# Designs tried in a protein design chat: VHH binders against q9vpf9. Part 8

Target 1, 373 residues: q9vpf9
Amino acid sequence: MSMSIDSNKLLLRKGDMKLDNYPTCAVEALTRLETLIASRNKQNMVMQIISEFIFLERTPKDGDVRKSQALPISQMNLFQEFQLIIALIEYFSRPGRDATRNAIFLSLFGSHLTPQRSKLLSRLISTAVSGSVAPLLSSAGTWMQQVGCKTPLSLEVAQNIVSDFISYSRKTPEQLKQLPMVGPHFAANFMVAVADLYLNEQRSPTLNPPPDALLDTITEWMMENPTLCQASQQPLVLPAGAIAMPFTTPLAGLLRWVVLAPLVSNRSAYSNLHLSLLRALQQLVSSGESTALPSQDLMQIVKSLQSYCARLAESKTDPQADAAYQKCMERFAQAVQIALSSNCITNQIQLLCLLESLPPHKLMKIVIEAHKK

## First folded at step 20 (VHH)

Design g25
Fold by ESMFold2, last read:
Structure g25 (fold): chain B 373 residues (1-373), chain A 122 residues (1-122)
Amino acid sequence: as target 1 above (373 residues)
Amino acid sequence: QVQLQESGGGLVQAGGSLRLSCAASGFTFSHYAMGWYRQAPGKEREFVAVIISTGSTYYADSVKGRFTISRDNAKNTVYLQMNSLKPEDTAVYYCAASPDLQWLLYNEFDYWGQGTQVTVSS
């Protein structure tokens, strides 16, 4: 009489769980979360259960919490962190509905994490790559699409994979090489994220190329998996009523790599990657509104080329005589022509006007004139 | 507690533009998904656009390419820039808010503003 039926059910569900047998209580909590999410319970209540029983967090002292901005404090020791990672690998490896796994992954990690949860997420995903744990990687791919492939959390995951499997590994492990076959959606979203980390003046004042082994790995992925850039276009499996956020392909970021690479590198892998990107652009299906090559991303490439040409002017070098600039423009023009013919560029009029601002290049001039009317 | 106040509505000629604002308070704005819905006379509310805390956006098909949702976390404000307006865009526009996961998992918002009228003359 004094309490609603819904409030009583909530209190009973929390009161039934025990902390005595970690990580078993975390697994029990995961099972209860499946029911709570299926019943569409408020996410604030779901988050309380996750915080208390899965991540072993406590509410900060009263004075700290009253003023907002305070995050839960982790009480998990290093051994319990390892236990949780193993328990999550096992949980996601169990037979079950993809929609349920994806909802649980989104609830555990979401769009905003404590630093401790961010570290756990990165280690969990790296462990799943090492173990070729396809269901977990599929959920991680869904998570990256739903929160955004270029968010700080997604970039941290991508950077940790580069560190674990590329930078501080003697040789690229077979598990990373096979990632497109094990988790194609995750591999595509990982490529979106890592493409943002390198050869990107929005992230760094200098054009820093990717590590050689990463470039080689991504080039091999693209050559051996011609439809990989389309993996993100597959419908997501989400709970009933949930909406898939717009997908992002890795095409724009990787195009920036191959177009800008002649300014900082002579590695031949970029030529192979360029060919693979042109093939991927040709294979895209037509739609009313393409998101494959957003104009803003292409305008960023133009800005980097303009900056380079300004430096050529300081050295009194004609851009039309500069071999690096000519190679950049040849690759750019080839990609733009195919993308325009495939209807892959948004807001093309704005892009074409901006391309005219670059020092002339024979093929690019032909492309611009063919598409301006 | 949570408050959402829309502004910027009004009367606009077809083909014109209008910018709606929604000032938010009572929650950590930078952690919340923000959305716009609209309700024409005699119809149910329909989704227009959402921007989650990470900046990712999603639009109803009827407004893609014409409307842009954006947010300014320093001002705790979400905006809806409406271009190329049509008479069928006439409606009361509502601001909505929830934690990201409430929207991402359930396509639902917890909190709603009072609405602002947009009228597009032919």
Scores: ipSAE 0.742, ipTM 0.898, lowest interface PAE 1.1, mean pLDDT 86
Fold by ESMFold2, fold request of step 21:
Structure g25 (fold): chain B 373 residues (1-373), chain A 122 residues (1-122)
Amino acid sequence: as target 1 above (373 residues)
Amino acid sequence: QVQLQESGGGLVQAGGSLRLSCAASGFTFSHYAMGWYRQAPGKEREFVAVIISTGSTYYADSVKGRFTISRDNAKNTVYLQMNSLKPEDTAVYYCAASPDLQWLLYNEFDYWGQGTQVTVSS
């Protein structure tokens, strides 16, 4: 039997939980939520308790604003935000109970957050990276998979890590370099998110390369952790009955980086990353994974190359004589060859037709002809 | 008051296609998971597909590759595109809705439509 929302709020207010005893009331609410989720209580009730006792959110009572139309607003000051972050780090650091921790993390942050909660989430995760807090990072990785690695919330988290550890630092901190060892699933999902932020014309009208330090960090992760892209494929630990949403591998986004990079950069790190990606694709072939490179992601690479070739035509430059285009196509052909031979690409016929629309390249032509037969 | 209204059902030949729609009201559609279930005569209600508020989808094995769930937040409508239909797809199809976490944590939905009949002839 579940309890009503009013009954649960009354129990919290009658116990040791009081709103003016912060952060203690948030810690007690977390403990109560474990029981409510285990009893499979309605999530609307769980969410109201989280809003009132953990995030201290209030529904506005100003004049003509109807309650159902009002969005919750935060009453937390900066000291309370810091107190909550510390309390959550302590809570998520407790041993055992992986499914419970993941359920609580999903309940706290979910798929739609107020700006205050989004800021807290980003600060919490950056703190966990700095502290190498593996259980929290595991929950964050699960959260990214369940809500989507490319959602605005996930991208904000990824951007804030880049800001905190790459943009404001002269040297990449050791804790970020060790992230694949501390939280491999989170690191893989972070790579999906950050790969979407750069060299991606769906996000920006121009091909903006990643910061050099970020590129170097991702390249080192891939070289030193050859199975990292497979971390996103490991079974999630979720409460009984819950369904793992489809995982996303970082392979497609990182392939876009290395294929398009010659258009904007000659950094050798892209060559190292490319080699690591080819090896990762080949390992997936041997493991039977066939959806590592969705054709829709590869079609976006083709669109960017088509746009570049249109600019070459405006300047009357032959793509076959353009060194950057030739390098892009060499890398692309190598990856497509490996992926096609193992059925790692969905909708192969659609992809092959689109690849034929690009100016000819010797290796790509061979790859297309070998697989159209 | 939450309301879910399915439409688009009907009779179709095996191998054919059909698109179901579900118009929703009474909740913040853009924050809710939307799903489709079906129930054949004499059978239990069976999960078909879900799309959560972020756009992520999950499908039952029996329909994967043939059915596509999508949503239009501007119209508060969820769709089920059904291709390569088989006689065993014959059922009443129900639209379902809940906050994302209800589905993500419990594999459950709070609200249900009245259903629309889909009949696939051989």
Scores: ipSAE 0.704, ipTM 0.882, lowest interface PAE 1.3, mean pLDDT 86
Fold by ESMFold2, last read:
Structure g25 (fold): chain B 373 residues (1-373), chain A 122 residues (1-122)
Amino acid sequence: as target 1 above (373 residues)
Amino acid sequence: QVQLQESGGGLVQAGGSLRLSCAASGFTFSHYAMGWYRQAPGKEREFVAVIISTGSTYYADSVKGRFTISRDNAKNTVYLQMNSLKPEDTAVYYCAASPDLQWLLYNEFDYWGQGTQVTVSS
């Protein structure tokens, strides 16, 4: 009767807060999270709400959803995953405070993702690139800085962008070409990540060059956006009291590309990228930053050159007669000279000692002697 | 129950080095931010360093370049390597832990150790 009708309406109201109202329950949860984060509620409680209502996860055993031993089980189907991506694009596109969007993005995607959430993150970011969704890309850039640009998750996101926009197209989409203008902080952090994936013997047994289209895209970004490497130096907008983790510029990783490139390629894009990097390094000097080139990254370049010279020695080839080695060293010496003159290198003495271990190069020898006192 | 146990404190001469350890249990260590704070007599507890679960680190300006925080997820242990020690580094050093986002969003830690004394003399 009327009691049964009222009971059904009550159940429907409770059902509106459950799975059969997806993505409405996720949108409502996002709104509630803004208040919970502003009142500094414990993140374990916030994470439980996110897991249950946004990602539709449950624990593999009894109702303890905290991370103890087992990963949560996703109950989302593919259609719900698509609905969530659309809802998140709409949420981050709304007018509002940057600090709130950044806090929500960090809470959703933090440092530890189930494989399902990692897939969703990558699809979300690729969708935001395609749609030029600046507020979401700004939050993604903040996220990469806060968790680390070279973490496995950040590298996965970067690789997925390469796969979505580079590996399947001869013509770089306009949306990717404009990424430095739409989301400069994200573009800079993306460059840190992809620079780590290629021409890097710490990641691969061989010096694998980047795909030609990726190289061309990054070279064009650097040529057309001369302050791009400084984009992550802008203050992050975070909730009151939060700490911005240290930024990383893409300079060292991209320098490794241009210095090592003569070993694997003659593409003219590397020469253009090299000139753009020298200009960016000069502009960073004018900003007063002293740690633009971490010595760890420069030491990776030395190690790769040492390995190449060891192979030359096995074939009895004189490094001073090897055109590829001489070109590598010319580019390296030019960059090191600018960086040393600007006091941009940490552990300068250690680096100079490693540089001396390489077969002599005229310009590099002059650079080393000028700074060893 | 969460437990944090510091060790490695002691006396050291100025310019010397010391390595602190903090053994952790009762949570998924590989998913947590770990930090070090210190408190000199009559002073407020002061942030020293943090390492989040991803390996990213942040240091107080007063220790940057001299101290290094690191973690060993296999041993559920965080370390603080303290080099070029100065008398003003004298304090009780506390280990702290929380989920990454508690630190990243609020600059807060949920759990604290009992502390270990570090004394730097000349």
Scores: ipSAE 0.713, ipTM 0.884, lowest interface PAE 1.2, mean pLDDT 85

Design g25
Fold by OpenDDE, fold request of step 21:
Structure g25 (fold): chain B 373 residues (1-373), chain A 122 residues (1-122)
Amino acid sequence: as target 1 above (373 residues)
Amino acid sequence: QVQLQESGGGLVQAGGSLRLSCAASGFTFSHYAMGWYRQAPGKEREFVAVIISTGSTYYADSVKGRFTISRDNAKNTVYLQMNSLKPEDTAVYYCAASPDLQWLLYNEFDYWGQGTQVTVSS
């Protein structure tokens, strides 16, 4: 019984690990992390092990890595990166505790990444999508929620997926089509990130539509899986005592897509997506969840429409005669009606006031009047 | 040396607003999660809000919709905007800091300020 405690203590010493055989040392490091992560006071050691043995980064010998301002430089070559990706996929595919796996994933990629780690993360996730590696995608979904789905890192991951599966492929690969089934939580969070990338005036002064293949893929996902947006609401499996960061629903971003799309595109896919969104909203109402659509996101849509109307005014065009604006408002009014009826919008009064600031639309006016009561 | 200095506390009437500030030094502010706790007399310290380095936020249910946590990395300062204050919000408010992972994995802060008194009168 005494030998088992001593063997566990020996396993925890950084000094016993050799860098001589990559990626074996990385795998060993990951295994050791399983034990170390359980201890709240060993975070610095965890980070050191990750830097030295997994990412082959040069860390200053003396000091708290957590306080370091300088991002470590990895000496990994492309082959080693590939080896690491494979090793990680294998590791995350092993049977184990989800909480531990998620903790390790968070520890590996955290919220502050070197450019190299960020690229590696993107490649790792793309590989996981290609291989339908469910456990890794689950951890990635958890990571996205914890760090934020609209953060630069999350957006980079999303952009890379779009690049790998949409931009370089004539047809959307089957693996991406199956993503909602393989990793529903990740798929939902991916949708949040992707939705934020397009038709968003906060990111670009011009409304840039998503690639056609991406739009079709998302539309298909939503049509086939009306509950997919609820996957973002799944409880996170985290270490004991850890708090889950708030979830973000893809509904608001996708609503922005469908509402603003008439300004830049006449593709029928947006109509289908709109229908699927309405259905999803209706389902959420039935589930009693009150926080499906943040008012701030809806207000952003209004601001975009205000901006468009201002441009119309400059061109002496009547918004009532503008077919695009009318279509935008129609779609928006339908969604707002459902959302308000289900009490899933926070600060409803403020939203209603803001909606009233837009050029009048027949249906929207009816909706506003119905809820100002 | 890590330092957290709270300010902005005071006496306010119920329904009023107050903005707390916490100036941080001694660590890379942009890489840390910043949080607020409060302790009422005779009660345990309770979590109020956190903002991690990415800007993602989390709030206690008791303050959700009323309080807003924000940060200015250029000023190494975290803020707590408190609206619709209630007598129950009366407490010493503490600023806290830790690496993001420390918070995300363990829900713990490594560093603490001295606190600032907030009193909400009925």
Scores: ipSAE 0.865, ipTM 0.944, lowest interface PAE 0.6, mean pLDDT 91
Fold by OpenDDE, fold request of step 21:
Structure g25 (fold): chain B 373 residues (1-373), chain A 122 residues (1-122)
Amino acid sequence: as target 1 above (373 residues)
Amino acid sequence: QVQLQESGGGLVQAGGSLRLSCAASGFTFSHYAMGWYRQAPGKEREFVAVIISTGSTYYADSVKGRFTISRDNAKNTVYLQMNSLKPEDTAVYYCAASPDLQWLLYNEFDYWGQGTQVTVSS
């Protein structure tokens, strides 16, 4: 079995794929991958080709690259990286089968990336956003769902977009504003990732709000496209026999934003976002979708509020008199009411019990009593 | 050599719980997808659950909400917490491993354990 892999490698190497002609050899490699990826038993070869001809990595000549502990080091310089990005954009813009394109993207940027590949991926996606490259963004959205929207890699991609389009720009570029139209699936998954980056006590002991421009952008997206959160539910186009990993909706993370925002910000944009979220939740209820608000995510919000109330107690402040807490609970109760009414929450009893542990709020009490029965 | 060793199987009453473990060796555990399959007598092997290297999970509909797959990379071990067990869950449970992409693209595992018997009595 090892001899056949070597012979096939030789056949692939004997082709005019000269490493000295970059990025032409990368493009040729991509074309060859279209055929190879259809075979279930050629994954090692696919990975070797990708490593050697696309990313210019030194791979051990002998063995299963899949078993290698050492992350290969790429010999690409910055110019070659740029060339690769352009080549990939061009490649993914070509007419072809979506399943093949997505498979190739997954093969290029799997779940384990070298720091260099990760950086390249982030740059590639950023460039695709800038150029409104719909096919590439579609593949990126599929990738995010398959590997996970809250993984370090997905978060890095999201952070890079925020950095490129929000942090370095006084005004949100039009290309980012159009992202929901150009790549709705990617946009939805991006929202999942970016929502996880801010106002999240699991990531930071302090509640860090998103940049104002990001908040405004997300709010605008949600207002203009109420079905955007459903884009994550679109069926993935994968090779035959492949299993789509579960989707994650951005609703839970965004709900955390709007519920906890009063603790750190008085911006009116959060109120608008909250309204949009409630509308989105109502739409999901009508569609029969039951996974919009995982109970675990809601419990996280409760824990944050518990922590805040503990701090109030230390300062001898009555939560009933705290305007921020009251506003948090109001927003939270409204969302929970909709979610519970639609049976969109898993483990409802546990959530209700946890909600009862919070200082009483009039609306929340009504919601709890209505559903404990 | 790649080795997968299952443990934790046994006899349990309906409604009970079991936790299966699979110890892995011979590959970089943190880079692999780990899965569980089961085979009941006279039936084909069926998928139960998978956890990829990133921690993302997928479950068969038959076990969703009852079973939880998890992994400990420090121990090179994957777990299957089985709650609310039913007689229909009686089977030999197999641990499986593959690179993430192998599973994500082809829904296949490269390596298999010997299996552990789970029997749920009515």
Scores: ipSAE 0.890, ipTM 0.955, lowest interface PAE 0.5, mean pLDDT 91
Fold by OpenDDE, fold request of step 21:
Structure g25 (fold): chain B 373 residues (1-373), chain A 122 residues (1-122)
Amino acid sequence: as target 1 above (373 residues)
Amino acid sequence: QVQLQESGGGLVQAGGSLRLSCAASGFTFSHYAMGWYRQAPGKEREFVAVIISTGSTYYADSVKGRFTISRDNAKNTVYLQMNSLKPEDTAVYYCAASPDLQWLLYNEFDYWGQGTQVTVSS
């Protein structure tokens, strides 16, 4: 007599949940979400449960919370936040369907977060990194891809990791060094985010280099894991019918680092990173990936170089005599050569034209001429 | 009440460009994913592009590199810049909206516009 566990009976109505036992109610809520998340028509209920029982937010009793403009205010104290983080780590470490976990993670932290949820997310992920919690990091990687690796939320997560593991430590913790092995998808997406934070004139009028320890960490990752950049290309495990948002490779951002670095730094790590990038790019090309380097990102590099050359001109300095510019162009030309040869760049003509606008560099000229035909 | 109003459709020659607009009201625009679908005569409605609240975009393969979806949150408007138009792009184009999670989890939109006709002549 195989007891058909009537799976239907466990659908506890929102009214059956009590808030008096935190974090038990949160864990129970998470469990209930596993069933609810499979239903396309229960998203409002899912969000209500999350708000009320997981984040202890006051939500209007009546209406579609999805339409609400007001950000709910959480009444969670610091201890409860800590409890939630632990509960979430435990929950995500349980055996289960990856698609469900990812869906729950997305539902918890979506694309619009209250400041409190955002902070909690950052802390959660940092804790996951510290504890090498692979399933949670996998979900975080999926989340980053779905919402975007260069979004304010993703950047906040990345900044928090940098703060926790780089800024406060004399040495990069082993847990961060192992991140590519523990959570390769997250690591790759993290790289996208951190690459966007530094040496980026779109974010800051000044080219701010990454912290030395971060640079060293990223360089080490790239050297030891030549396929790490491909981790971003892994298929997402999502609910049935869900579409994966496009992946972003860290190559473009890191290329910007290495190309523009000579303008602000003489650290040898950039040379090593450059070499690793070239190798990674070659591997991607060989794999048939056609969108390894977005043209827009390359154009941004050109614009930065143009700006630099304009400053040289103001100082009556010849770009041909400027060692920094020459080094920038050399690194850039090598990467562009590989990318163009493999047709991995969109809008190649526009890029070539823009490259021609720069003061001439011997290698770059060769590259341009080779691909204008 | 949620309203989506498309505009900008019309007749254009092959190789030409057109920009569609969709004005949205009745919900917090900045929290929603906005998308475009199209339906050609005798064919099923097909996905064209989506832009979620964060600005991340996704395109159908058929329009990738030619179409650009963008949004202006201040104007509660989503746009579809259509370049290098082909006769095959002839369709009624529909604007769609949903919370980000609805799209990200289920690939579904909750709200739809009335559509605007785009005709590309050979």
Scores: ipSAE 0.865, ipTM 0.943, lowest interface PAE 0.6, mean pLDDT 91

